# Ledger of designs, part 6: VHH binders against Mitochondrial Rho GTPase 3 (MIRO3)

Target 1, 175 residues: Mitochondrial Rho GTPase 3 (MIRO3), of Arabidopsis thaliana (Mouse-ear cress) (q9ma88r425to599)
Amino acid sequence: RKVVQCFVFGPKNAGKSALLNQFIGRSYDDDSNNNNGSTDEHYAVNMVKEPGVISDTDKTLVLKEVRIKDDGFMLSKEALAACDVAIFIYDSSDEYSWNRAVDMLAEVATIAKDSGYVFPCLMVAAKTDLDPFPVAIQESTRVTQDIGIDAPIPISSKLGDVSNLFRKILTAAEN

## First folded at step 19 (VHH)

Design b4 (from a4 with S109Y)
Fold by OpenDDE, look of step 21:
Structure b4 (fold): chain B 175 residues (1-175), chain A 120 residues (1-120)
Amino acid sequence: as target 1 above (175 residues)
Amino acid sequence: QLQLVESGGGLVQAGGSLRLSCTASERTYAMGWFRQGPGKEREFVARISFYGGSTYYADSVKGRFTISRDNAKNTLYLQMNSLKSEDTAVYYCARSQSLYYSQPSDYDYWGKGTRVTVSS
């Protein structure tokens, strides 16, 4: 597989846009890239390279931000069929952000399952440069039991080290 | 096979409060309340995610109604405060398996409803 579709979920101010911008190495202007004026979807496309190796085996990763409007997710049920991997980003310093992200994870996973779609889900703890909110072990266990996910991947856009996340996303999509 | 059973409806005076309950026969991830008043179409009232981190309300009930749930009991609640005559309706609980929540079509299982009457 040359192209991996990653759907990016998360509450407001979780750092979704920042992640996309960082992925492409510049400011993201969604208005210029989205041909569908009816959807508030944003996406970023870039190649993920192996460290120290320039190879034709590099994969193209598409990050598609899924936004939520007043009537729900700006994503059709059928659109989930295109998802190779889903990430759920939250502000690691905000309990509400965590709760929202977990809810999104649970709902998306359930809907996907019922629709016959199978893709891995990853939690992403953003803004790790801030004081972290302690996530209850019970919540982590509950989420794990529900959908079988790994521990959240920590990132900080300010620190600029997000390359590991993209590699993990690709790895997850391959498994 | 999912069964939803509403309870808690009744007659209440304007300005009063009422708490509705909906018990599900099994675990449900997204639950919502709808209502249908006399001569009106069924309309969205509120929705809550499984872990309760996401709640949505119709504009007409914002600030007055609170949706909550007890997952251990598979029970959904609707606390209704400052009730108005316009709130008179049959209230239905429903399960959602959709990323959307504001339309009846976003829900696949429904209770039989509980009647709420608000008197002037």
Scores: ipSAE 0.257, ipTM 0.616, lowest interface PAE 2.1, mean pLDDT 86
Fold by ESMFold2, look of step 21:
Structure b4 (fold): chain B 175 residues (1-175), chain A 120 residues (1-120)
Amino acid sequence: as target 1 above (175 residues)
Amino acid sequence: QLQLVESGGGLVQAGGSLRLSCTASERTYAMGWFRQGPGKEREFVARISFYGGSTYYADSVKGRFTISRDNAKNTLYLQMNSLKSEDTAVYYCARSQSLYYSQPSDYDYWGKGTRVTVSS
């Protein structure tokens, strides 16, 4: 698998756009196939280098920000067709952000299972350079253990902190 | 062990309202309401996500029923308005211990049910 499509979910202001901006690369444009400048798509493309491997075996990672309105979940099954791995980002300083991200995770996972799509889902705790909301560690630990998923992957505003996330995304997609 | 206890059922005139409650003895995540009418299979009524950010309803109850939850009290609710005789059934609450909650098979524990009878 040379190109990995990662869908990026999360509530408004959780850090989705900031993550894509930190994943710097030339936008994936096709001059022959532009749909008159649709402004609702946001994505980033770059190569991710595996430790200890030659660069010509690097994988291309595409991060696609998925538009979901805060008032409800409106993802169609057709939107999931290209997804290799989904991440769900929340602001670790904001309990509402956590609540919304978990609800999104459950909805996307349920739609995917019912539609026959198979891809891993990862939770991402953003803005860990800020103080977490009260009980954040206890809450995320309890919920993820009870429903049988991995604990959230922490990231901060530093560029180096996000490189490990990208590698974990690629590792998850190898299944 | 886990207990799911429904309450609030009873006899009501058509056009009336009832509010069902389901209290869990421990924390729950995704939850749903189902019902079984006389001589019918158990059918989906409504479901709600972990923190209540997403709700879904069967077409037959849409606009009349509202699902909600109070996680501090481990309690699930179903507000039923504009009741019809076809709403007569035993109503069950159910919980899912996983991410999935669209199918009855996703629910691993069911309450004993509460009876709702709508008189014409």
Scores: ipSAE 0.674, ipTM 0.849, lowest interface PAE 0.9, mean pLDDT 81

Design b6 (from a4 with S105E)
Fold by OpenDDE, look of step 21:
Structure b6 (fold): chain B 175 residues (1-175), chain A 120 residues (1-120)
Amino acid sequence: as target 1 above (175 residues)
Amino acid sequence: QLQLVESGGGLVQAGGSLRLSCTASERTYAMGWFRQGPGKEREFVARISFYGGSTYYADSVKGRFTISRDNAKNTLYLQMNSLKSEDTAVYYCARSQSLYYSQPEDYDSWGKGTRVTVSS
């Protein structure tokens, strides 16, 4: 069984905690992770199963939320070495959230490169149950294409629509 | 095709300030500044992400230069303070379509450059 480490980046209220909770089968309303003002790292671990696939081929996915302070990432360079794939989640209804997520992507990628680490990066458009921010989806797609990553993956934790995200994460990690 | 036009270069005394501008003919993701001094290779100066949340500087200009942009005007800026004779160069702006910033290969659609001369 292969373990994949996925680092979850994103601005505040981007839906990071909601995603982690959903990954482990917790209710969307479960605010247990929101109150921890602690510097504690939040992570979720679960197996990603595919129908019709032998259990021995199941992969364990670890989602690790990375906290970011105004002065930079709380994640050390050494910790980044453990990253197999990074996702950058943003609120699709909030332009500021998008801006910050893209900036985070750029920063993480440069830090990784500087440190000699190589891992794929994915954008995740969260809260798709809300009206999108004025920037056209096409623009977001263009931006991601310009920087050489896939178009953002849309999800809605509220609607329970996180289909294919975890599989895509695993696929990315394998490439 | 993308066109980049630098402006703002000139003669300035050491310790002085200068602000460069680069106007793009269309929207660009990330932008950067390079410079090439006399007898030197083109070197990285600064880079800014699309939304300005990520900025990078060469060690030689860190603390003295500030890169910024106005996306509404498709314009890139370089505020240069505390200028030194070593800052004398032709300054080029370029578009970055890479998450990386330090190499010329990370950039395309270069401007023609604007000359900055710092006198002692």
Scores: ipSAE 0.357, ipTM 0.687, lowest interface PAE 1.3, mean pLDDT 86
Fold by ESMFold2, look of step 19:
Structure b6 (fold): chain B 175 residues (1-175), chain A 120 residues (1-120)
Amino acid sequence: as target 1 above (175 residues)
Amino acid sequence: QLQLVESGGGLVQAGGSLRLSCTASERTYAMGWFRQGPGKEREFVARISFYGGSTYYADSVKGRFTISRDNAKNTLYLQMNSLKSEDTAVYYCARSQSLYYSQPEDYDSWGKGTRVTVSS
């Protein structure tokens, strides 16, 4: 079976850890991060079921949370070689979260291009069950259209919405 | 259609400071400052991401120059401190219309420049 490495970027409190926790029950490093006290990385691993006629297309998806510090994020440039797809999560109710996620997207995309790494980058609007920040729809629409990327993928804080995101991640990784 | 207009250049003594501004006629994304000294090729000075969360500097200006932006005013800044005669150049602001902004070719719009002369 194919294993897809998805790097999860986004500012603090955007919903990165919540997404990994909702990627149900298979965080190989989750206990190690809390009990053993010493990796800078948080991973969740699960099988993603593909609805349809082909059951042999089930994939193993690894979500790697990229944690951030005050002046960047905790990821070496060499670690990007392992990335099959990058997602950039922001809190749709928080303008600062959007600003930081877009800046991370531009930084990571630029580093990847300069290093010769090729992987899709997706934006994810988290907490869509909350009111968006003022002008959020106008801002995200304008920016994504102007720079030629797909509109952010919405997810809510309620369970049940995230399986669509995982399938879209796998679809992006195939192309 | 986008117009980029630099200002704030002039004559200054070595060791002095200047603040350059670049006003855009409409919304911009990634931005940078470049300069061209007498008889030299245009060179990178500094660049800044869409909302200012990431900045990068040429080694020759690190610690002396600071890039910043005010998106409400569509304005890019370059604070230049501890100026040296080697900083004498025409300074250009530029914007990238894409996600990428590390290479000069990523920049599709350029201002006409503002002259900075640093006298010893």
Scores: ipSAE 0.649, ipTM 0.837, lowest interface PAE 1.0, mean pLDDT 82

Design b7 (from a4 with S54T)
Fold by OpenDDE, look of step 21:
Parts: structure tokens; sequence; C-alpha cells
Structure b7 (fold): chain B 175 residues (1-175), chain A 120 residues (1-120)
């Protein structure tokens, strides 16, 4: 069985933990209590099955949340070597969240490149159940051109609309 | 090898303003300013992300200093307002080598520095 390791980046309150919980079948409501300041790495492991596809091709997806300290990422440069795909989650209703996520993407991508690491990066627009902030087309285009990423993938953990994301993550890792 | 060249330092009176520049020989994703005063260790001043959406400042300069950049020119700036005598230092530009930003070890390719002297 092929294991895909996905690093999950995003600013505070972007919905990282919610996504991980959903991936392992935990309810959205359970996330509110687990913000316990534990320094422990948060990860979720599950199989991603496609409807109608024979089980022999099932892949294991590992979502690893990357925490952010006040002075930077809680991730070493060397740790990026294990990354097969990186996702950058932001609150689609919060401009600050978007800006932070874009910066994270740029920094991680640059560091990875400099280190000789190659993995796909995906933007994830979370909390689509809320009113979205206007994203300047120019900014999106600029980021896409500079980093070579696709349009953000919309999800809502609250609405349970996350099914397509995991498949897209796996697809990205295969390319 | 990446080269960083600082400019804009000089003598300024307390309460005055100064703008520093740092020109990089190539594209850099994250850049920062450090300073080293007389008899002091090199300390973090400010850092800016590639697109400029994220900035970090030392507490001692918050509200007074502004870091910015022009990626088209590969240039980093530090606008220093309301300067104090304690701001007297050699200011260095550096590129980040890590996902962290507050320590000198997080940076490489240091410039030679530009001297800022604030007179009382």
Amino acid sequence: as target 1 above (175 residues)
Amino acid sequence: QLQLVESGGGLVQAGGSLRLSCTASERTYAMGWFRQGPGKEREFVARISFYGGTTYYADSVKGRFTISRDNAKNTLYLQMNSLKSEDTAVYYCARSQSLYYSQPSDYDSWGKGTRVTVSS
C-alpha cells in the first residue's frame, strides 16, 4: 500500500484541526475542545477510497498538521523531505488568513526548492459556509504564476463538504 | 553566492527618521533586518515575507519601524521613525534560511551593514 504524506499548513483558525478530525471521522463539534496547548504533533491517517474502484489501489493518506510558533514554523527544513504534498488552508472569509496562507506557501515552496525537495502545493479555501472576502484576481494570478499552483479548493468542515479534497491531494501527489 | 548591500545609514537626531535599503543580487523569499549596537549582541529588528503580507517586528521597534520590499528590484527597506539613541547600531540585512525568523542562525548571506547613529 502506498502511503502519501500530506503536510497541512495554515494560520490560526484556518480550520486545520477541523480538517484532520473530519478525515478520521470525528464530528466538527468535537474540535472546539481539543485546543489543548499540547506540543504534540497532530496527524490523521486514513484510507482514501474511490467509489467503484477496486481496493487494490487504495492509498493511505497521512495528514500532518504543521504548527506555527510565534517565531516561525514548528518544522525543520529536513522534515520537508518527507512531504509528498503540501496543502495551505485559509479561512475563506478572512483576508488576513488568506495573506498568511499565501506567505506560508511562498516560504515553504522556496525553502523546499532550495533544498532540492519537490512536492505539489495546494491551496484550500476553508469555511465556505461563511461569506467569502473578495480576493483580488490579480493576487491570485500572481501567486499562481510565481508558485505554479491551482485554484484554491473550497471546503467546509461545518457542512461536511471535504470529500473532494482528499482525492485531489492524492491525485496531486501522483503527478 | 547571494550578495546583500545595505545603504541609507547616517547620523540623525533623536525623533528623526531614516530609511534603509538593502539590495539583493538575486531573488529571496524572506528577508530581515538585524542590528548590533555598541557592546551589544546582534538582535532581530524585523522580517518580511515574500509577498509582504506577513511582517514581524521586535517589540522595541514596533510602531516606529516599518519593513517593506520591492521584489521587482530585489530591494528590502526599513523605514525608521521616531528614532531613539538606543536605536544606534550597525544595521544588517539578511536572507532567511529557515521557517523561523527571530534568531541570527535563521539567516544567511549577511550584508556588511550600514551604520545608524542617533544623537540625543
Scores: ipSAE 0.447, ipTM 0.751, lowest interface PAE 1.1, mean pLDDT 87
Fold by ESMFold2, look of step 19:
Structure b7 (fold): chain B 175 residues (1-175), chain A 120 residues (1-120)
Amino acid sequence: as target 1 above (175 residues)
Amino acid sequence: QLQLVESGGGLVQAGGSLRLSCTASERTYAMGWFRQGPGKEREFVARISFYGGTTYYADSVKGRFTISRDNAKNTLYLQMNSLKSEDTAVYYCARSQSLYYSQPSDYDSWGKGTRVTVSS
């Protein structure tokens, strides 16, 4: 059983902690107990399964919240060595949240490349149950197309949307 | 086709200040300033992220230079204070279309440069 380390970046109030909390409550299966999930201010751990399917391809996913300091991340470049996948969460209703997440993505991707680390980076649009900020869809489409990355993955209060994100994280880690 | 036009260079006494501008003909993402002194290789000065939330500076200019941008005007700035003779160079602005912007090879478009001369 493989353990996948996913670093969770994003500005304050983008939904990082809420995602970690949802992750603990998300991977429940009738045939498994809930003691595999845990939450700390900095991380959450659970198993990720296909609905109704149990196999050796089940994976343990660790979500590690990266918190922001005034002068940068609460994370050294040496700590990035443990990262298998990075996600960058923004509040889809807040233009500043989008701006900051894109800047974080560029910063982390650049540090990783310069340090010789190879891991995929994904954008995540949180709070899609709120109205998006003006031009949000146009801006995210334009920017992701121009810099050659996948469109942001939306997450909402729907359970399936959160499961989709976790599966996409694991798929990205395989490649 | 993207055009980058620097301006604001000139002659200034040591201890003085200059403000460089770089106007782009279209939207740009990560940007940087580089310089080439007489008989030297082109070197990094400062870089700024897509929306301006992160900046980095060469050690030789930290605390004296400030990079900034006005995306509504497609314009990049370099405020240079406390200038020294060793800051004499041609200054180039550059744009990266990708996520990466730490190395000169990450930049896919360059201006023609503006000359800064600092005299003692």
Scores: ipSAE 0.634, ipTM 0.837, lowest interface PAE 1.1, mean pLDDT 81

## First folded at step 22 (VHH)

Design f4 (from w5 with Y51H)
Fold by OpenDDE, fold request of step 23:
Structure f4 (fold): chain B 175 residues (1-175), chain A 120 residues (1-120)
Amino acid sequence: as target 1 above (175 residues)
Amino acid sequence: QLQLVESGGGLVQAGGSLRLSCTASERTYAMGWFRQGPGKEREFVARISFHGGSTYYADSVKGRFTISRDNAKNTLYLQMNSLKSEDTAVYYCAASQSLYYSQPSDYDSWGKGTRVTVSS
């Protein structure tokens, strides 16, 4: 069985914890993990079922939340060595969240490149149950096209619409 | 084609301050400042992410220089305080149109530079 390590980046309140909780089947309403606890690292592990694939071939996905303070970004080269895929989650209703996520993406990608690491990067537009910030679609499309990554993957943890994301993460890691 | 125009250079006494500006003709993503002193190789000074959430400085300028940007004005800034003679250089603005903005090769566009001379 293949284990895929996905590093989860994103600004505060982007929905990182909610995503992890949902991944392991915890209720969205369970605020216990929503508290940005002082713990630097949170992770969730679960199997992702692929359609038409025998259960024995199911892949294990590890979501590892990487906590980065908004006032600074320090990520060691060594920290990225285990990364198979990186996702950058942002609140789709918050322009600041988007902006910060893009900055994080660039930083992580730069560090990875400098370190000789190659992994796919995905943007994740969270909280799609909320109204998007003005020009969100235009901006996200433009930026992702310009920098050469896929358009953001929309999700809503509140609505339970996250299954497609996990598959996409695995797919990305295979390429 | 993206044009970068630096300004703000000049003669300043040691311990003094200067503020450099770089105006881009169009929207840019990550940007940075580099400098080349007399008889020296071009060196990294500072970089800033697209939205300014991430900044990095060379050790030689850390605590003295501040990089910032105003995307509404397509302008990059470098506030230089506590200037030293070793800061004498031509300062170049650079812009990246990709995710990467660490190495000089990551930058797609360069300005012509503005000269900063720090006198003792």
Scores: ipSAE 0.820, ipTM 0.924, lowest interface PAE 0.5, mean pLDDT 90
Fold by OpenDDE, look of step 22:
Structure f4 (fold): chain B 175 residues (1-175), chain A 120 residues (1-120)
Amino acid sequence: as target 1 above (175 residues)
Amino acid sequence: QLQLVESGGGLVQAGGSLRLSCTASERTYAMGWFRQGPGKEREFVARISFHGGSTYYADSVKGRFTISRDNAKNTLYLQMNSLKSEDTAVYYCAASQSLYYSQPSDYDSWGKGTRVTVSS
């Protein structure tokens, strides 16, 4: 596959927009893009380079942010058909953020299953530059093991390089 | 093995209210309520995510029943209001240890059930 579609889920302030901006080389502080309230869908497209691999094998990754309304996911069942991989981002310093992300994961996975869709799911621990909530490591390890997914991938917009995350996303989509 | 114990069932008049509880012997992820009326198949009532952020109800109970949980107590609740004769059933608590919690087969553990009888 030359193009991989990654759906980005997560609670408010989990860092979804920041991740998308970073993916396309935009600064997080550029709030100007967040106000374009008119587009129901935020997405970012870029190529992911593999270290040591010739440019001809570069894959295109599409990150699509999924907005969640108070009443549930804005995403239709049909829309999930396009998902090659789903990531669930949470603020690693906020227990509520973690809790909500786990609930979202379960919901999305259930909807996908019921619809006959199968795609890998990844947890992403954002804002790792902040102090984690006390049970973060234990809970994240326990939950991910129990539900059969990989441990959360830590990222920080302040610490810079999220390229490893994008590579992991692509790898997951290939499996 | 995970054990689920329901309580709170009983006889209630139509229009009345009842609160069911289900206590789990250990941590569970998604949980749900099912019911089986006389001569009927077991049917879905309500489900709740691990942290309670997501709930879903059968159309027949929507607006009347509320599912909630207290993870500190490993307890699931079903507040039943405006009860109808059609709500008469054995109510079963179910727990999922996976991501999935929609279909009955998604649930790994079941309680023995508690009987709810609504008299007209």
Scores: ipSAE 0.773, ipTM 0.898, lowest interface PAE 0.6, mean pLDDT 89
Fold by ESMFold2, fold request of step 23:
Parts: C-alpha cells; structure tokens; sequence
Structure f4 (fold): chain B 175 residues (1-175), chain A 120 residues (1-120)
C-alpha cells in the first residue's frame, strides 16, 4: 500500500487544521475540477519517510479532516471504506475536548465494526505545551487501556513530535 | 464488580409516562437500554456514548423516549412518553466496558430488569 488515507476526527478547536497546515502548507480544496460527491473536503498530502527503512519506499500520506455539523458527521458511512487509519485529536488542556474525542472515537469505531470496515484508531493529545487538565494523563491512560487502544500520542511542534506522529500513523496502517 | 440496578418500572395507562433509572456501582463507559416483551426476543431500545455526546434509538421509540445520563451520579435514565401497549416489557440496563456499544454482545454488564406494563 503506497498511499495511506488517514481520517482526522476531533472536536472543533482541538488542532485539526493546525496539524494539516504543519503537514503541508495550504490544504487541497475540493472546488477544483474534481467530480467528488462531497462539496467541502479538506486535505493535506505529503510524502513521509518510514523509520528504519533503507530504500526509496517513501509513502504518500493523505490527511482528510472530518468536519462536524451540529447534528452529526458530514462524512457518509460509505466514505469510511476508504479509511486506512483514523486519528482522534483533542486539546490536552481541555477536559471537554477529551470527552468529545472519546465519544467520537467510540461512535466511529462502532460504526466501522458494524459495517465490516477494519482500520486502527489512534488518539492524539494536542497542545501539550499548555497545562493539561488536572487528571489528564491518568484519565486518558486508564480509558485507553480499558477500551483496548494505545495511549494518546502527544504532539507539539518542538522535538519533531509532529513528524513522529505521521510515522506512527504509517506504522499503524501496516498492521 | 460492576452492578446495575434499574428502578422506576410499574403499571401505567396507555398514553402515560414513566422514567426509568439505572444506578451503576462504579464508573461505566457506554450504556444502553434493552427490553423483552411477551413472547419476544430482547430488543434494543436506546444507547448513549461515554459522555452523552451521541444517542441512538430504535425506530419504534423515536420521538417518544429520551435516553440521558448523569456521570457524577453513575446513573442512566430513560424517559418514556406516549406509552403504548406494545411498550410492555422488562427493561434492562446494560453497560459496555469496551469500545463498542451497538450489539448486545458488546455489553458485558446487565441489570436484572424492571417491568413496565402499559394497560389500555
């Protein structure tokens, strides 16, 4: 698999757009000559070098931001068939953001399982340069362990955390 | 060990209302209500996500029943309005301690049930 489709979920203001901007400047706009059925899709596309690989085996990673309407997802359930990996971003300083992201992860994972789609789900803790809410690490660790997923991946623009996130996304898509 | 205790069932006139409660002995994640009517298999009624951001209802109860939760009290609710004789059943509270919460097999903890009888 040379192109990896990563769907990016998360509540408003969690950092989805900032992540796409850091991945590639200015996202794709679906207003071009594309005959796509969706009128409002936000993409970022770039190549990512896999850790430990010695070769020309760079992979293309596509990040697709999933927008949230008042009464549900804008994404059709059929569109989930294209998902290779889903990530759920939350603001680590905001307990409400965590609560929304966990609800969203459970909903999407349940829909995917009922539909027969198989893809890994990862949680991403954004804005780790801010103070976390009081029990953030213990809460997120306990919940992710209980529901059987990896602990949230922290990101900041420093120390290459964003680049490491993209590599972890590609590694998850291999499995 | 997680225990679920339903309350609020009883005998109600058709067109009336009841509110069911389910108190959990400890923290829960996703929760739901199921029911089993006379001569029928257990069927889904409603479910709610960990923090209440998502709710789903069986078609037969949409617009009449409302699921809600109060996590500070470990309590799940089912407000039942415009009750019909077809709503007569034992109602079960269920909790999932895992990621999934649509199928009965996704729920690993069940209450003993509370009987609702709707008379005409």
Amino acid sequence: as target 1 above (175 residues)
Amino acid sequence: QLQLVESGGGLVQAGGSLRLSCTASERTYAMGWFRQGPGKEREFVARISFHGGSTYYADSVKGRFTISRDNAKNTLYLQMNSLKSEDTAVYYCAASQSLYYSQPSDYDSWGKGTRVTVSS
Scores: ipSAE 0.610, ipTM 0.817, lowest interface PAE 1.2, mean pLDDT 81
Fold by OpenDDE, fold request of step 23:
Order: C-alpha cells, then sequence, then structure tokens
Structure f4 (fold): chain B 175 residues (1-175), chain A 120 residues (1-120)
C-alpha cells in the first residue's frame, strides 16, 4: 500500500497537535499546545522517505487526530475501518496522561476487535525533554509487556526528535 | 492464579440501593460485572478500564448503576440505585489481563458470584 492511515489517540496536552504539525514541517510553538480553536485541521499528510531507498518506494503517511470526549468514548466502528495503525501518545512527565492513554488503547482495541478490524497499536512517549514521572519506565515496560505490545517510542517535539517514529509507524503497518 | 471474590449482595426492596464489591488477589487490568437472573442467560452489566477512565453500561442499567474501582485496594465496585425486580440475579465479577474486555470470552478470571434479590 502506498498510503498508510495512522490514527492518533491521546489525552489532552499529550502533544497530538504538536506531532501533526511537526510531521508537515510546521515550527514548534509552545503556545500551539493551547487549544486555540483556530486550526480545524485534524489530519496531516506527508511522504516518508526511507534512507538509501529509491524514491519510487516512498510511502504516504496520513496522521489523523482522534478526539475523545472526557465524559465518554465516542468512536464509531465505521471510523476505525480506515485505520492501518493506531498510536497512543502521552506526556511522559505526567502519570495521568499515561494512565489515560492506556485506557484509550484498551477501549480502541476492544472496539476494533468487536468490529472485525485488526491493526497494530503503538505507544508514544512524548515530551521526553521533561522529567519523567516517577517509575515511568518500569510501569510502561510492565504494562506493555503484559498486554503484548511494543515498549513506548520516545519523542520530543520541542527538540525535533521524531525521525524514528514515522518509520516505525510505517513498519508496523506493513507487518 | 488470579482470584476474584464478590460481596455485598442481599435482599432489597424495589427502589432501594446496594453496593457490590469485588476483591482481586492481584493487580488486574480491565474489569467488568455480569449477571444471571433466574431462567436467563448470563448478561453484561458494566465494564471499566484499567485506570477507570472508560466505563460502559448495559442499556438496562444505564443511569442507575455506577461501576468504579480502587486499584490501590485491587477492588471493583458496583453501586446499584433504583433497583427493580428485573435486577434480581447472581452478579459476577470478571477480570481481563489483555487489551480486550467486551465479550465474556475476553475475561480470563471470574468470581463465584453474589446474589441480589429485589422484592416488590
Amino acid sequence: as target 1 above (175 residues)
Amino acid sequence: QLQLVESGGGLVQAGGSLRLSCTASERTYAMGWFRQGPGKEREFVARISFHGGSTYYADSVKGRFTISRDNAKNTLYLQMNSLKSEDTAVYYCAASQSLYYSQPSDYDSWGKGTRVTVSS
């Protein structure tokens, strides 16, 4: 497949919008995390180039932000039909963010399964430029091992360190 | 190896309230409540995610029942308000050690159940 659709889940202030902006080459602005209602863009599209591979093999990656209401999980089964890979981003410095992301992962996976959809799920540890919450590494390792997914992928939008994430997303979608 | 023990069942009048508890022997991820009434099949009541951020209820209990959990105590709760005769059943606690927690088959461990009887 030449086009891969990645659904981006995560709690508020986890860095979803920042990730999308970075993916399309927009500059990081600390104020951009402020829900200033102006950019209705819930998705970002760009090409991901593989090092040392001829341009003909370049894949298009679509990142679609999925907003989940705090009072309930309203995700239609039809919406998940287009998902090739799901990522769950959380603030690595905030235990609440981690907890919420794990809950979202389980909910999305359950809905997908019940609907007959199968796609890989990845955890993304954002804001690694900040101090991690206590026992973050131990907890994240334990939980991901227990539920049978890969360890969280660390990123920092502020530092521009997201180069490996997009490649890993594509790899996951192909396997 | 995981053990689940329900408590809090009993006899209550219609319109009354009960609170059920389920204690797990160890840490669990997603949990849920099921019930089986007389002459009926086991049915879903409510489910809750690992950290309690997501809850879901059967239509028959929505607005009357509340599922919650205390992970520090490894305990699941079901607050039942405005009870009806149709709520009479054995209530079962269930736990999932995976991502999935919708269907009965998604749950790896089950309690022995606690009986709730609602009188007219």
Scores: ipSAE 0.808, ipTM 0.921, lowest interface PAE 0.5, mean pLDDT 90
Fold by ESMFold2, fold request of step 23:
Structure f4 (fold): chain B 175 residues (1-175), chain A 120 residues (1-120)
Amino acid sequence: as target 1 above (175 residues)
Amino acid sequence: QLQLVESGGGLVQAGGSLRLSCTASERTYAMGWFRQGPGKEREFVARISFHGGSTYYADSVKGRFTISRDNAKNTLYLQMNSLKSEDTAVYYCAASQSLYYSQPSDYDSWGKGTRVTVSS
């Protein structure tokens, strides 16, 4: 069975850790007791079943939470070689969160292109059960359209919303 | 369609400062500064992401130059401090309408440039 590596970017408090917890996998840390040169990364692993009852081919999805360091990301550009799909989560009620996520998308995509890596990038609008910031849908639609990516995928605290996201991640990784 | 107009260039003594501005005729996304010295190829100076969350500088200008932007005014800035004779060049403002913004080929729009001359 295939394994899909999904890198999860986004500003602090956008919902990255909550998404990994909702994936119902076991979270993993790189090394919390070693400060030599290791990064502080979190992982969640689970199997995602596609339509079809018995003969489905299951796929293993790995969500790797990418944390922010003082000068960029806790992620080397060489680590991007393992990325099959990148998602960029923002808090839809917070315009600052949106601005930071779009900046991260542009930076990561530019680094990947310069390094010869190609993977789809998806934006994820978190906390859609809260009030969105003013003009949020108009702004996100315009920007994603202009830069040539899909409109943000909405998620809320409801379980059904996150399951649909995982399916969309797998679909993007296969194309 | 998108037009970029640089200003703020001029003559300055070594060790001095200048602030360049670039006004865009409409909203832009990622932007950067490039320069071309006498008899040299155009080279990268600095770049800035859509909302300013990420900046990057050429090694030759780190610590002396600061890129910034004011999106409410559609304006990009380059604060140039501790100027040296090697900084003498025509400085170009550039804008990308796509996701990418590192190489000159990533930029779709260019200003006509503003001349900076640093005297010894």
Scores: ipSAE 0.656, ipTM 0.843, lowest interface PAE 1.1, mean pLDDT 82
Fold by ESMFold2, fold request of step 23:
Structure f4 (fold): chain B 175 residues (1-175), chain A 120 residues (1-120)
Amino acid sequence: as target 1 above (175 residues)
Amino acid sequence: QLQLVESGGGLVQAGGSLRLSCTASERTYAMGWFRQGPGKEREFVARISFHGGSTYYADSVKGRFTISRDNAKNTLYLQMNSLKSEDTAVYYCAASQSLYYSQPSDYDSWGKGTRVTVSS
């Protein structure tokens, strides 16, 4: 599979737009147009090199930000057919952000299963350069283990440490 | 093992209100209410996500029923307003300890039910 469609869920201000900007080579705190990736208000496209794999063909990763409305999110059930991997970003310093993100994950996974779509769902803990909310590690570890998904993947928007996330997304889509 | 105990059922006149409660013996994730009317199959009523950020209702109860939860008390609620004779049923609380929570088969634990009878 050469093109991987990754849908990006998460509550407002969790870091969805910052992640898309970092994917195309912009800092999340840098408002410039000197990036080398393709951008739109709803998606970002770039090529990703896989570590430890010798190949003449890079993989193309598309990150599509799913926008939030008051009673859910702006995405039809039919749009989920294009999803290869879903990620759910939360602000690790904010318990409300975690609560909303895990609720979104369960809702999206349930809708997908009922519609006959199968794709991996990953949790992403953003803003790990800030202090986590109380009991954050215990809570996220317990919940993810209980519902049978991987522990959240940590990222820091200020350190440009998202390349590991992009590789994990590609790995999840392949399996 | 997780135990679910419903309460709040009873006899009520049409147009009236009842509030059902379901107390869980331990922490739960997604939860829902189902009901079975006389001579009918069990049907979905409402479901709620782990922290209450997402709710969904059967068309027959939308606008009249409200599902909610208080996780500090391990308690699920169903506020039933503008009750109709067709709401007469045994109401079951259900909990899912997995990711999915739409179909009855997604729910791992079930209460014994509480009877609601709507007269007139």
Scores: ipSAE 0.638, ipTM 0.834, lowest interface PAE 1.2, mean pLDDT 82

